# VH-VL binders against Large ribosomal subunit protein uL6 (rpl6): the designs that were tried, part 32

Target 1, 180 residues: Large ribosomal subunit protein uL6 (rpl6), of Picrophilus torridus (q6l1b1)
Amino acid sequence: MIKWTEQAEIKLPDDVQATMENNELKIKGKLGEASRIFRDNYVKAYIEGSSVKIATSKNNKYTKGIVGTWYSETKLLIEGVTKGFEYHMKIDFTHFPMRVSVRGDKLIVENFLGEKSPRSAKIVDGCKVSVKGDRITINGIDKRKIGETAANIERATYIRHFDARVFQDGIFLLKGEVNE
Short names: E, the ipSAE of ESMFold2; O, the ipSAE of OpenDDE; V2, 0.75 times the mean of E and O plus 0.25 times the DockQ between their complexes.

## First folded at step 18 (VH-VL; framework fv_refanezumab)

Design K6 (from K1 with light chain Q27E; at its last look DockQ between E and O 0.70; V2 from the best seeds 0.00; counts 0 for: pae E 2.4 > 2)
Fold by OpenDDE, look of step 18:
Structure K6 (fold): chain C 180 residues (1-180), chain A 121 residues (1-121), chain B 112 residues (1-112)
Amino acid sequence: as target 1 above (180 residues)
Amino acid sequence: QVQLVQSGSELKKPGASVKVSCKASGYTFTDWAMNWVRQAPGQGLEWMGWINTYTGDPTYAQGFTGRFVFSLDTSVSTAYLQISSLKAEDTAVYYCARDSPGYESDAFDYWGQGTLVTVSS
Amino acid sequence: DIVMTQSPDSLAVSLGERATINCKSSESVLWSDDNKNYLAWYQQKPGQPPKLLIYWASTRESGVPDRFSGSGSGTDFTLTISSLQAEDVAVYYCQQYYDWYTFGQGTKLEIK
């Protein structure tokens, strides 16, 4: 029989529910539900009472790293479903005025560097993107999905054939924050 | 008792592929990681990497990326090593080795008998 | 990557005499969290897979004779066979498992 040793504990807020099914931790709060797959040879997460606990069957640098990661991820899940996250991005153009809009599950960038064909970035499911002036906001309850969406937007406006010193056009991440 | 039984010797031509199997018994396969170790003729031991038998995630050591693929069939408690685009320098005995269980150690306490792969024109 | 270097490459020792093999790591394999040395010793005889002898630098694996002992800490380690027996003829490898895994180049032990 494997000896499991508890390494970490995350207490759940009163308004948060947690379930563990098929190595997937699901956290449900007032804003919705978020989840993460937590499985490993030597690390397991489980729910006991009103806490998420992390235990290991080995004690080494590898398991220590995993425990830390899962601990942080669990806290982020809780924050996401209780408070939500918001990322802020800025639209910058120098010579060619960009037109940025949301269409369905895509952020469309028109007239980027004077290009005739629009550029597009995939908005990850669960993220809400809004454009106001030169600012883009990404809202959601899953920080990973928000981050991925922001990354998609940055990649979509990456300059490949122009000198970045001359053309400082693009959409850039400014900050990410937890909502109050 | 714990046993790791590997597939038989292989003779391949350069450019071909080989797949070595390592069947585990005597313990829960998915509870402990599996390592692969290479030993060229008359040479020392080289750790190739490991595979998380629970997640299926492989980790490859430096020099063993690209042509080397670790995989699993958990239904039969078997780990696989596939080598593609074989070269003469791939001629070696390949071992699977289990991590020691629990908090006792991360050393390799049980080994397969080894599989000789010979690459020759 | 941590490099493991053994010395000597080969060693001839008379029966009943002490055999000493050294292993040096390029970085310390002592972990501050548990104060253990992540160092193992293996014995490999011809045509056989390696056999675990010592782990945590000084702990004998089950079934390993008392004449085998490991010592050292940090970057310098030693495997000692107090009284060499005929069946001890083999190649010996040190291994660090502090940062993934790395083997020494091996030491061939023969009877003088």
Scores: ipSAE 0.587, ipTM 0.838, lowest interface PAE 1.2, mean pLDDT 94
Fold by ESMFold2, look of step 18:
Structure K6 (fold): chain C 180 residues (1-180), chain A 121 residues (1-121), chain B 112 residues (1-112)
Amino acid sequence: as target 1 above (180 residues)
Amino acid sequence: QVQLVQSGSELKKPGASVKVSCKASGYTFTDWAMNWVRQAPGQGLEWMGWINTYTGDPTYAQGFTGRFVFSLDTSVSTAYLQISSLKAEDTAVYYCARDSPGYESDAFDYWGQGTLVTVSS
Amino acid sequence: DIVMTQSPDSLAVSLGERATINCKSSESVLWSDDNKNYLAWYQQKPGQPPKLLIYWASTRESGVPDRFSGSGSGTDFTLTISSLQAEDVAVYYCQQYYDWYTFGQGTKLEIK
């Protein structure tokens, strides 16, 4: 005799297609398809009519947190497949112009602080990286993958014995993001 | 009809490991989390944490991060508590427990019988 | 991290008399959406697992005698045994289940 109480609803826009099988919500839009697995002992998500609904079988701070997280993740899935996500990064140097390029699934940084060996960053599958001038653009439909790719690129130019007064070169995420 | 049956008492030496089992019956095991509660001799009850039986992800209360590991075997509806590098202070009765389903009480109304683990030199 | 503090640590009460055990939480355990206090009371007799007596601060579990009652709200709660019986000798614990789970330190109840 499990009683489930609806806690949240996300209305699906007309331009997406959604399915839920084996606790996996799949959403398809003009930019592609994205999915998330929603599993918990006390929280479930399901499609009813034109909405994704989230219900709980008990209420406490834990289940309230899960409801909030799944609500946000569902909205991000919808935004990703309809509008997409885009991060911008800045190539910054003083004396050693970096040459930054994309080769396969990696972003390659040459001449960082005059180093002879190139540095590289993994581009997570599903992300598109382009380099123009001193700017790098990362776009895709999965915000987590774009974020991971940006972090990989920032880490590739990390200086271990950093002194901000001496070493300011690197590739940095610009604050904020622009959706198109 | 809900029943939690734990494994028998254990006598161990310091530095050894122990694995306590808690077999559930009378409900769908993956629908509710399993809790572990410790009671040292002459002491009160301490919630040690729980394991999400759907995802397998444990959550440990403060003070139980380290040598304590929760795990599952869902094919036999069983939760496990493993304690490594046993110390004398680990001597206690260990209980598994869960709440009632579906907004009934949300408190722990289902308890295993307890498993005494004794650690002596 | 909600801390549960019981008082007294122990008490002795004559048969047939009223016993009162207090429990205070460091934060409110009242859920405003359903107006329930997420507070339980357990009885533990020697050699046995705890037994649920009261939940939602004041609701008796099935099979619990009418002499057991719970009251209070927010942060201050009371378990009352209106007419103590010999079989009520036990340790009593309060527990919050609003933000994870925390037990009080226990109150030992004895016959005077």
Scores: ipSAE 0.501, ipTM 0.795, lowest interface PAE 2.4, mean pLDDT 88
ESMFold2 (binder alone), look of step 18: mean pLDDT 92; pTM 0.940

Design K7 (from K1 with heavy chain E104P; at its last look DockQ between E and O 0.14; V2 from the best seeds 0.00; counts 0 for: pae O 5.0 > 2, placed apart)
Fold by OpenDDE, look of step 18:
Structure K7 (fold): chain C 180 residues (1-180), chain A 121 residues (1-121), chain B 112 residues (1-112)
Amino acid sequence: as target 1 above (180 residues)
Amino acid sequence: QVQLVQSGSELKKPGASVKVSCKASGYTFTDWAMNWVRQAPGQGLEWMGWINTYTGDPTYAQGFTGRFVFSLDTSVSTAYLQISSLKAEDTAVYYCARDSPGYPSDAFDYWGQGTLVTVSS
Amino acid sequence: DIVMTQSPDSLAVSLGERATINCKSSQSVLWSDDNKNYLAWYQQKPGQPPKLLIYWASTRESGVPDRFSGSGSGTDFTLTISSLQAEDVAVYYCQQYYDWYTFGQGTKLEIK
């Protein structure tokens, strides 16, 4: 028989449920449900009791890396559905004051560098974006989605062939944190 | 030299079964995952799923559960795709494709030559 | 599921000219943890299996000519052939491997 060796264990909080189907780990908590695809030729994740376990069929540098990654990702999923995440971004402008607003599933940036046409960034589903002064906050339970939203916002205010930070015009990620 | 050699073309009637083979050589078979990709005539590529060549654990893509079975014979470095209850819409070229376990990427770096499965009454 | 959409569906380019194929993903295939784009490009000639050209959006596979280049990040990607050669006539596919695997519908590249 092929032997799987347990490499890591993540204990689930009492108020958290986990399911594994088709190599997709789903974590459900009070704030909602988040998921991650965990697939690899040598690594598998599974649920045993009240724990998520990670096992390998081979033990090498690559599998160790994957195990570490999945371990961290699983913890992030748990934190997401129990506490949530918040990213903070800063709106910077030098000469032309930007007007940033949320409209539906998009963040709208007007008057960027004096541009007549507004720029927009897609807000990924599950993320809540708010604008207050020169600060943008992104809230959600899925760190990947929040990160993607932040990336979209940064990308939307990207200046081709120039570092926007040099010109101090753009929206930039400051920090990400776990709520509570 | 890495090679994936697939079985020959198949002509089947609706309701029949087919088993396509993919024999690997030039590398350690169990060190690389194997994927299956379908391509209907004149259409694009569709990922069907993958199989862990070490453990034999298959994962099927959406739409490829039930009638599609991935299997292995590691003694001859061969992966198999079995399709049961064949339908006309199963007419396609089926490819096996190697998946790197991480490095340099998860992209499909080597492909079989493809196996045409024709389902016709 | 991540949907990959290529443009154009068909492209005719003169020999020696630049060919540009675009690929758009329905969601970002950039993973923030490693800052890599899980995007590949394939070339498929008639009667042949696909051939890997580019992975990680911009890294050329071994043996791929320098005239092939990949660019882009997040959701928008581009395959560029700087100087089209006769042997480059094929269908090109983008593929994401960020969340399972999905291919674009393909772009047929012909000589004008």
Scores: ipSAE 0.021, ipTM 0.563, lowest interface PAE 5.0, mean pLDDT 91
Fold by ESMFold2, look of step 18:
Structure K7 (fold): chain C 180 residues (1-180), chain A 121 residues (1-121), chain B 112 residues (1-112)
Amino acid sequence: as target 1 above (180 residues)
Amino acid sequence: QVQLVQSGSELKKPGASVKVSCKASGYTFTDWAMNWVRQAPGQGLEWMGWINTYTGDPTYAQGFTGRFVFSLDTSVSTAYLQISSLKAEDTAVYYCARDSPGYPSDAFDYWGQGTLVTVSS
Amino acid sequence: DIVMTQSPDSLAVSLGERATINCKSSQSVLWSDDNKNYLAWYQQKPGQPPKLLIYWASTRESGVPDRFSGSGSGTDFTLTISSLQAEDVAVYYCQQYYDWYTFGQGTKLEIK
């Protein structure tokens, strides 16, 4: 029989509910519900009382790293459903003013480097995108999904057929700005 | 009982490739990582790396980050070691290994019988 | 990497006498959180895979005779065979499992 030793504990705030089924931790709060699958040979997460606990069947540098990662991801799930996350991006251009709008589940970029065909980026379900001036704001409760949406937008203005050192137009993530 | 059964010996020329199998039985294959250990003739034991059997993600020791590939087929509880562009220095016995089920021993107490790979021109 | 160094490289001991094999790690393998030494000893006979003898520096694996014992802590470890038997002729390896895995170079034990 595998012996599991508790290594970490995350106290749940009174205003969230947590469930764990099939290695999926679901956290529900006032802003909604977010989840993360926690699977490993030697590390497991479970709910006991008002806490999420992380245990290992083997103690070494590898499992210690996993415990740390799952600890921080659990804290992010809780923060997401209670406070939410916000990413900021900046629209940069030199000669061709970009027109950026949101249509359904896509962000549309017109006039990128004077191109007549618009470019688009998928907005991952659960994210809300707004455009004001030269700034784009991405809101959501799941930091992973917000990051994916930001990456989609950044990639949509990736310059492929020009020397990027000459043409530095695009839409870029403003690193470090979270939870505004 | 826990068993690790490896494929048979191989004789290869330099530049060829080889794929060694390790079939596990007697435990839940995805509960424990699978390790690979090399032993050249007359030499000691050398840990090559492991594969996470739950995620399929391999980790290689520093000297093994190029021509060596770990893989799985979880439907038949089998781990694989593939060596490409074989060199004479790859001549060795290759072992698969893991821990005891149900006991927190990080040491390797279950070993395959070993697979001799001989590379000569 | 943590380097494991054994001494001696080979050893000849008379039947019934004590054999001692040393192992030194390049850094401590004592994990402060659980106060355990992440060190194992293996026996390997010709044509066979290694067999685990000792783990956590001093705990005998199931089925290992009482004449085998491990001691030491931190960086210095010892495997002792208190009364050598004919079947103990083998190569012995220490191994750390604190930061991934590394093995010592081995110690060949023979009957004198």
Scores: ipSAE 0.217, ipTM 0.656, lowest interface PAE 4.8, mean pLDDT 88
ESMFold2 (binder alone), look of step 18: mean pLDDT 92; pTM 0.942

## First folded at step 21 (VH-VL; framework fv_refanezumab)

Design L1 (from J7 with heavy chain S105Y; at its last look DockQ between E and O 0.73; V2 from the best seeds 0.00; counts 0 for: pae E 3.7 > 2)
Fold by OpenDDE, look of step 21:
Structure L1 (fold): chain C 180 residues (1-180), chain A 121 residues (1-121), chain B 112 residues (1-112)
Amino acid sequence: as target 1 above (180 residues)
Amino acid sequence: QVQLVQSGSELKKPGASVKVSCKASGYTFTDWAMNWVRQAPGQGLEWMGWINTYTGDPTYAQGFTGRFVFSLDTSVSTAYLQISSLKAEDTAVYYCARDSPGYEYDAFDYWGQGTLVTVSS
Amino acid sequence: DIVMTQSPDSLAVSLGERATINCKSSQSVLWSDDNKNYLAWYQQKPGQPPKLLIYWASTRESGVPDRFSGSGSGTDFTLTISSLQAEDVAVYYCQQYYDFYTFGQGTKLEIK
């Protein structure tokens, strides 16, 4: 029998509910539900009372790292469903004015470096993307999904065939913040 | 009784692929990570990486990326090492080794008997 | 990467005599959080896989004779066989598991 030792505890706010199913922690708050898969050989997360707890079967640098990560991720889940997140991105072009718009679950970038075919970035489910002027805002309750969306946007505007030192065109992440 | 039993010796030509198996018994396979260690003839031990037997996530040591692939079949408590595009320098005994159970340390307490892979033209 | 260096590469010791093998790490393998040295010693006999002897630098694995002992801390470690037996002929390896895993180059121990 494996001996599990509690290493961390995250107390849930009164208006937040947590469930653990198939190693997936689901956190539900006023803004919605977010989740994260927590599984490892030596680390487990579980719910006890009004707390999320993390335990380990080994105590070493590896498990400590995992515990820290899961602890932070759980906090982010709680913050996400209670306060939400907003990322800000900036649209930059030098030679060709790009047109950026949201169409369904994609951010469409037209006329990037004068390209005839539009570029597109997948908007991850749960994220809301808005374009205003040279700014893009990404809102959501799951920070990972927001981050992934931002990464998709940056990746979509990556320059492959031109000198990046000369062509500074693209969409870039400026900042991420927790909503008040 | 904990046992790690590996597949038999392999003779391959350069450019070929080999897949070594390591079957675990005597404990819950998914509770402990599995490591792979290489030992060239007359040489020392080289840690190749490990695979999280619960998540299936492999971690490769430097120098063992690309041609080396760790995989699992949890239904038969078996870990696999696949080496593609074999080179003469890949000639070695390959060991699987289990992380030690317990609260404190993660040294390798149980080892497979080793699998000799010979790459020769 | 942490580099492990053993000394000597080979050692011949008479039966009943003390055998000493040293291991140095390129950086400390002592973790401040638990104050433990992430260092292990293995014995490998010809045609066999390695066998765990010592972990946490000085703790003997179950079944290991008490003539085997590990000492040291930080970057310098020593495996000692107080009275060499014929069955102790083998190659010995130190291993750090502080930052991933790295083995020493091995020390071949023979009977003089």
Scores: ipSAE 0.399, ipTM 0.774, lowest interface PAE 1.6, mean pLDDT 93
Fold by ESMFold2, look of step 21:
Structure L1 (fold): chain C 180 residues (1-180), chain A 121 residues (1-121), chain B 112 residues (1-112)
Amino acid sequence: as target 1 above (180 residues)
Amino acid sequence: QVQLVQSGSELKKPGASVKVSCKASGYTFTDWAMNWVRQAPGQGLEWMGWINTYTGDPTYAQGFTGRFVFSLDTSVSTAYLQISSLKAEDTAVYYCARDSPGYEYDAFDYWGQGTLVTVSS
Amino acid sequence: DIVMTQSPDSLAVSLGERATINCKSSQSVLWSDDNKNYLAWYQQKPGQPPKLLIYWASTRESGVPDRFSGSGSGTDFTLTISSLQAEDVAVYYCQQYYDFYTFGQGTKLEIK
């Protein structure tokens, strides 16, 4: 018979609630709820008491990597629902002032490099985006979703047919994101 | 008892495609990853990659990241190897081999009988 | 990728004599967490798929005759057949399973 051996444990703080159904870990805290799906042939995650535990049926570099990833992702879920995450982006242009606004589930960029058609980026559900001056702030409880929203915004101003050394216009993620 | 039964030999022309099947029985298919191993005539064994039978996610060894596609049909406990744009150098016996999970041992414990794919004009 | 190199590529051994096959990995396959060598040996007879002989470098698979033994650690491994029998004519492969999988090039064993 296949033997499962515990490899990691994440103790849940008192201020979160956790459930695991069909390999989906859901964590609820004061800021909301976030989840991750944990599926593999050789690695499983489950709730036991007030802990999330990760076990393996096989020991090698593949499974050890997955254990590390799932451990970190669980800690990020907990941090997200208790403290939240915030990303900052900068609007840069030289000749064509961009007009950036939020409309529904999209961030709209007008006048990028003088273009008449606006560009848009999907704001992933669960993210809040605000625009103030030349700064964009993305808030959320799920770090993967705010990262995806930031990536969507960067891609919306991708320069394909201009020399990027001459045209440095775009919207870029600022190094280092901190929730303060 | 555990069995891996592969589809029969194939004779193909360059540029064609082939799909080799590997039907598993005697165990829970989604508990054990499936590997593909190539052996050209008169040559040694070459690991092509594996597929996670629980998630369906394949991993390809270097040199097999292009024309080779691993897939599954879990409703019939079957793994597939598809090779597109066949070349003469693809002539080989192709084996499926069950990855052995568990801390007791970690080797390929069961192998299919092999499928000879011959590519010639 | 971890490269596995066997020596010799072929050998001929008289019935009843000792056969020795070596396998060297390009990096250690000894995992520090469990102190196990992630190395296997296979036997392949003509027209057949490989058969597992040894895993964890020295542990004999069930049903494998006791004349087969494995030894070594880290990067250097040996398969020994203590008294060669006619049925042992085959190609022998080492395999690492430390970082995915790679096979040695094979060693053809013949009766002298």
Scores: ipSAE 0.340, ipTM 0.711, lowest interface PAE 3.7, mean pLDDT 88
ESMFold2 (binder alone), look of step 21: mean pLDDT 92; pTM 0.947

Design L2 (from J7 with heavy chain E104D; at its last fold request DockQ between E and O 0.53; V2 from the best seeds 0.00; counts 0 for: pae E 2.4 > 2)
Fold by OpenDDE, fold request of step 24:
Structure L2 (fold): chain C 180 residues (1-180), chain A 121 residues (1-121), chain B 112 residues (1-112)
Amino acid sequence: as target 1 above (180 residues)
Amino acid sequence: QVQLVQSGSELKKPGASVKVSCKASGYTFTDWAMNWVRQAPGQGLEWMGWINTYTGDPTYAQGFTGRFVFSLDTSVSTAYLQISSLKAEDTAVYYCARDSPGYDSDAFDYWGQGTLVTVSS
Amino acid sequence: DIVMTQSPDSLAVSLGERATINCKSSQSVLWSDDNKNYLAWYQQKPGQPPKLLIYWASTRESGVPDRFSGSGSGTDFTLTISSLQAEDVAVYYCQQYYDFYTFGQGTKLEIK
C-alpha cells in the first residue's frame, strides 16, 4: 500500500467548479473551461470539497518541483477561466514590408524578407488572434495555449541561413498579462 | 516478491538495432519509475536515464540521447530499451533497476539480471 | 552533472582487518529540506547485478551485515567494513541520487 501525503492545497473561488477525470483537471468559470493532465508516478492531484489538493508518495527535489508546477498551473487555470489572458506581439521589418493576416486557424505572413511563398503559424484552439498595424494580440483563457500560439508565430518568422545581426525581421513577443 | 527479469543476450552487427526487455512483477508497475544502467566490459556503472512508467515520459542522461529509446508496455508490466545504429562501443551489459519505494530512499533496491549486448563485425 | 570520485581504485585487505573506501562528490548531496544525504553504496560481484548496501549515506539495507557501515556528509563519504570476510570480495560503487543519478568509478576490493 502506497502512502500519500498532502503537499499543497488550492482553494477554489465560489464561481469556479473543478472536476477530475482520468487524471485530467478541468476548471470551469464564467469565461469557459480549461484543463490540464496531471499524472506522475509519485504525484497526484485530486479534488476535496472546494479545493484542489496535491499529494506525493515520495519526498525529494523531483516531487517538490512537480508539486510546485502543478500548483502554479492550477492557479493559472483558475485565473484563465475567471479573468482571461492577453499576449502582445510586435511585427518588425526593415526593407520588405510583411503583410500579416488571420485566416481561419492560421496566421499568414506574406512578403517576409521578400519571399514569394507565404509563411504560416498555427493558432491553437481556444485562442483569438487579431492584427492591428504592427501589433498582434492573442486572447484566451488557457495561458499555455496562448503561449504555444505565440511560440508558433515566432517560429514561423524565424530567419534561417542569414546573419541575425543584419536581418532583424520577425514577429516577437512583447508582453503577456492577465486581463482585469 | 519483487522481480525484474530481462531478455537474453544479443549479438549484433554494427548499424543494426537491438531491443532489450525488462519485465517487472511483485508490485504495481506504474507506481515506480524504471531506470537503465550500462556497464561496459571491465568498466563501471553508467546511469542512462529513467522512464516514468505512469506517463511514459523518458529522461535521458547526457551521452544517451538520439540512438537510445525507452518505452513501455504497461499491459505486461514491461519496460524496453532500444538502441539503434549500434556501434562497437555499445558492447555492454544493460541493467534495468527500480527506485526504492515511498519515502525510504531513491536508491535502486531491485535490479534485473542484466542483458549482454555484443556488437561485432 | 555531479561527479563522484572514489578512492582508492583498488585495495587489498587481510581477512579480519578493516577496509575503508572513500567517495567524494563534486557538490554537496545534502538536501536542506530533509537534512538527508542522497548517497548510496552498492556491492557488485562478478557476473551479478549490483546490490544495494547503504542508503541515506549511513542506513543499511535490509539483510546487510552489521560489519558494513556508511558515514560522512555533504561531499565526503566513507564505506567501512569492520572485519573483512572472504565473501566481501567485490567491486563497490558509491552513487548520488540528489540530482538524477551518478556512480563513482568503483573500487575493487581483494583479499591480501
Scores: ipSAE 0.684, ipTM 0.884, lowest interface PAE 0.9, mean pLDDT 94
Fold by ESMFold2, look of step 21:
Structure L2 (fold): chain C 180 residues (1-180), chain A 121 residues (1-121), chain B 112 residues (1-112)
Amino acid sequence: as target 1 above (180 residues)
Amino acid sequence: QVQLVQSGSELKKPGASVKVSCKASGYTFTDWAMNWVRQAPGQGLEWMGWINTYTGDPTYAQGFTGRFVFSLDTSVSTAYLQISSLKAEDTAVYYCARDSPGYDSDAFDYWGQGTLVTVSS
Amino acid sequence: DIVMTQSPDSLAVSLGERATINCKSSQSVLWSDDNKNYLAWYQQKPGQPPKLLIYWASTRESGVPDRFSGSGSGTDFTLTISSLQAEDVAVYYCQQYYDFYTFGQGTKLEIK
């Protein structure tokens, strides 16, 4: 039989529950449920008691990297379902007041640099976006998804055919904040 | 017993494509990554990369990121190497290989018989 | 990438004599957690795939004759054939498997 050697352990807080099926780790906490798929030929994750454990059948630089990544991702899942994540963005303009709104699963930007056609950004499922004044708040339990939503919003106001040193209008991430 | 059986030799013209197969038997195909190794005539062995047979995700060594594509069909326990836009310098024997982690060694103790790909005008 | 350099590039040895092939890695392939050297040696005869001889630097693969031995640690490794036989004419490769895989350039062994 293949020999699996434990390499890492993540103890679950009392207020979360974890399940593993088809290599999908699901973690449930007070803010909801989040998951990640952990698949590899030489690395596996499993639940034992009140812990998520990571084991390898082969030790080398590749599997060490995977163990580290899966360890960090598991920790982020736990933080997300217990504390959640929140990002803040700023709407900057000089001459063309942007009108920013949320429509369904999209953030809509009107009048960017005077453009008649609105620009849009996909709000990734599981993210909540609110707009107040010149600020946009993105929150959710999955840090990857709120990061992707923020990137979509930044990309929606990307200036391609103007010199960005002259025209600096756009929507920009202030910082990646995590609720305690 | 573990066995890796590759498709037969190929003679191609520059600009064509080739697809080499490596059919595995005697083990659970998705438990082990599949490696590809190139050997040009009179030259040494080059690890080209491997494909994770559980996820289907390839990893390519430096120099093999453009025209070389690894793929697999787990329903027939087969890995594939596709080479596009063939050049004369792609003339080589191509091997598939597997290690034995968790048993004996992490080195390659199972090799296909090799597939000669010849690219000439 | 971990670069593997063999020496010599070719070697001629009389039957029954000792052959020594050296392999040097550009960085250590000794894993401190398990204290193993992630190094293998292969033999390749013309028209054949490589054959694994030695793994973990010094462990002989099953079916490999006792005249083959491996030694060394960290960055410096040696394959020794204690009494050369005619069937040992081949190209020999070292390989690291610490960070993916890299082969040495090969050492051609001939009968003098």
Scores: ipSAE 0.627, ipTM 0.856, lowest interface PAE 1.3, mean pLDDT 89
ESMFold2 (binder alone), look of step 21: mean pLDDT 92; pTM 0.942
OpenDDE, look of step 21: ipSAE 0.258; ipTM 0.725
ESMFold2, look of step 22: ipSAE 0.593; ipTM 0.831
ESMFold2 (binder alone), look of step 22: mean pLDDT 92; pTM 0.942
OpenDDE, look of step 22: ipSAE 0.604; ipTM 0.848
ESMFold2, look of step 23: ipSAE 0.474; ipTM 0.778
ESMFold2 (binder alone), look of step 23: mean pLDDT 92; pTM 0.936
OpenDDE, look of step 23: ipSAE 0.635; ipTM 0.859
ESMFold2, fold request of step 24: ipSAE 0.449, 0.450, 0.433; ipTM 0.765, 0.753, 0.743
ESMFold2 (binder alone), fold request of step 24: mean pLDDT 92, 92, 92; pTM 0.942, 0.941, 0.942
OpenDDE, fold request of step 24: ipSAE 0.651, 0.654; ipTM 0.872, 0.869

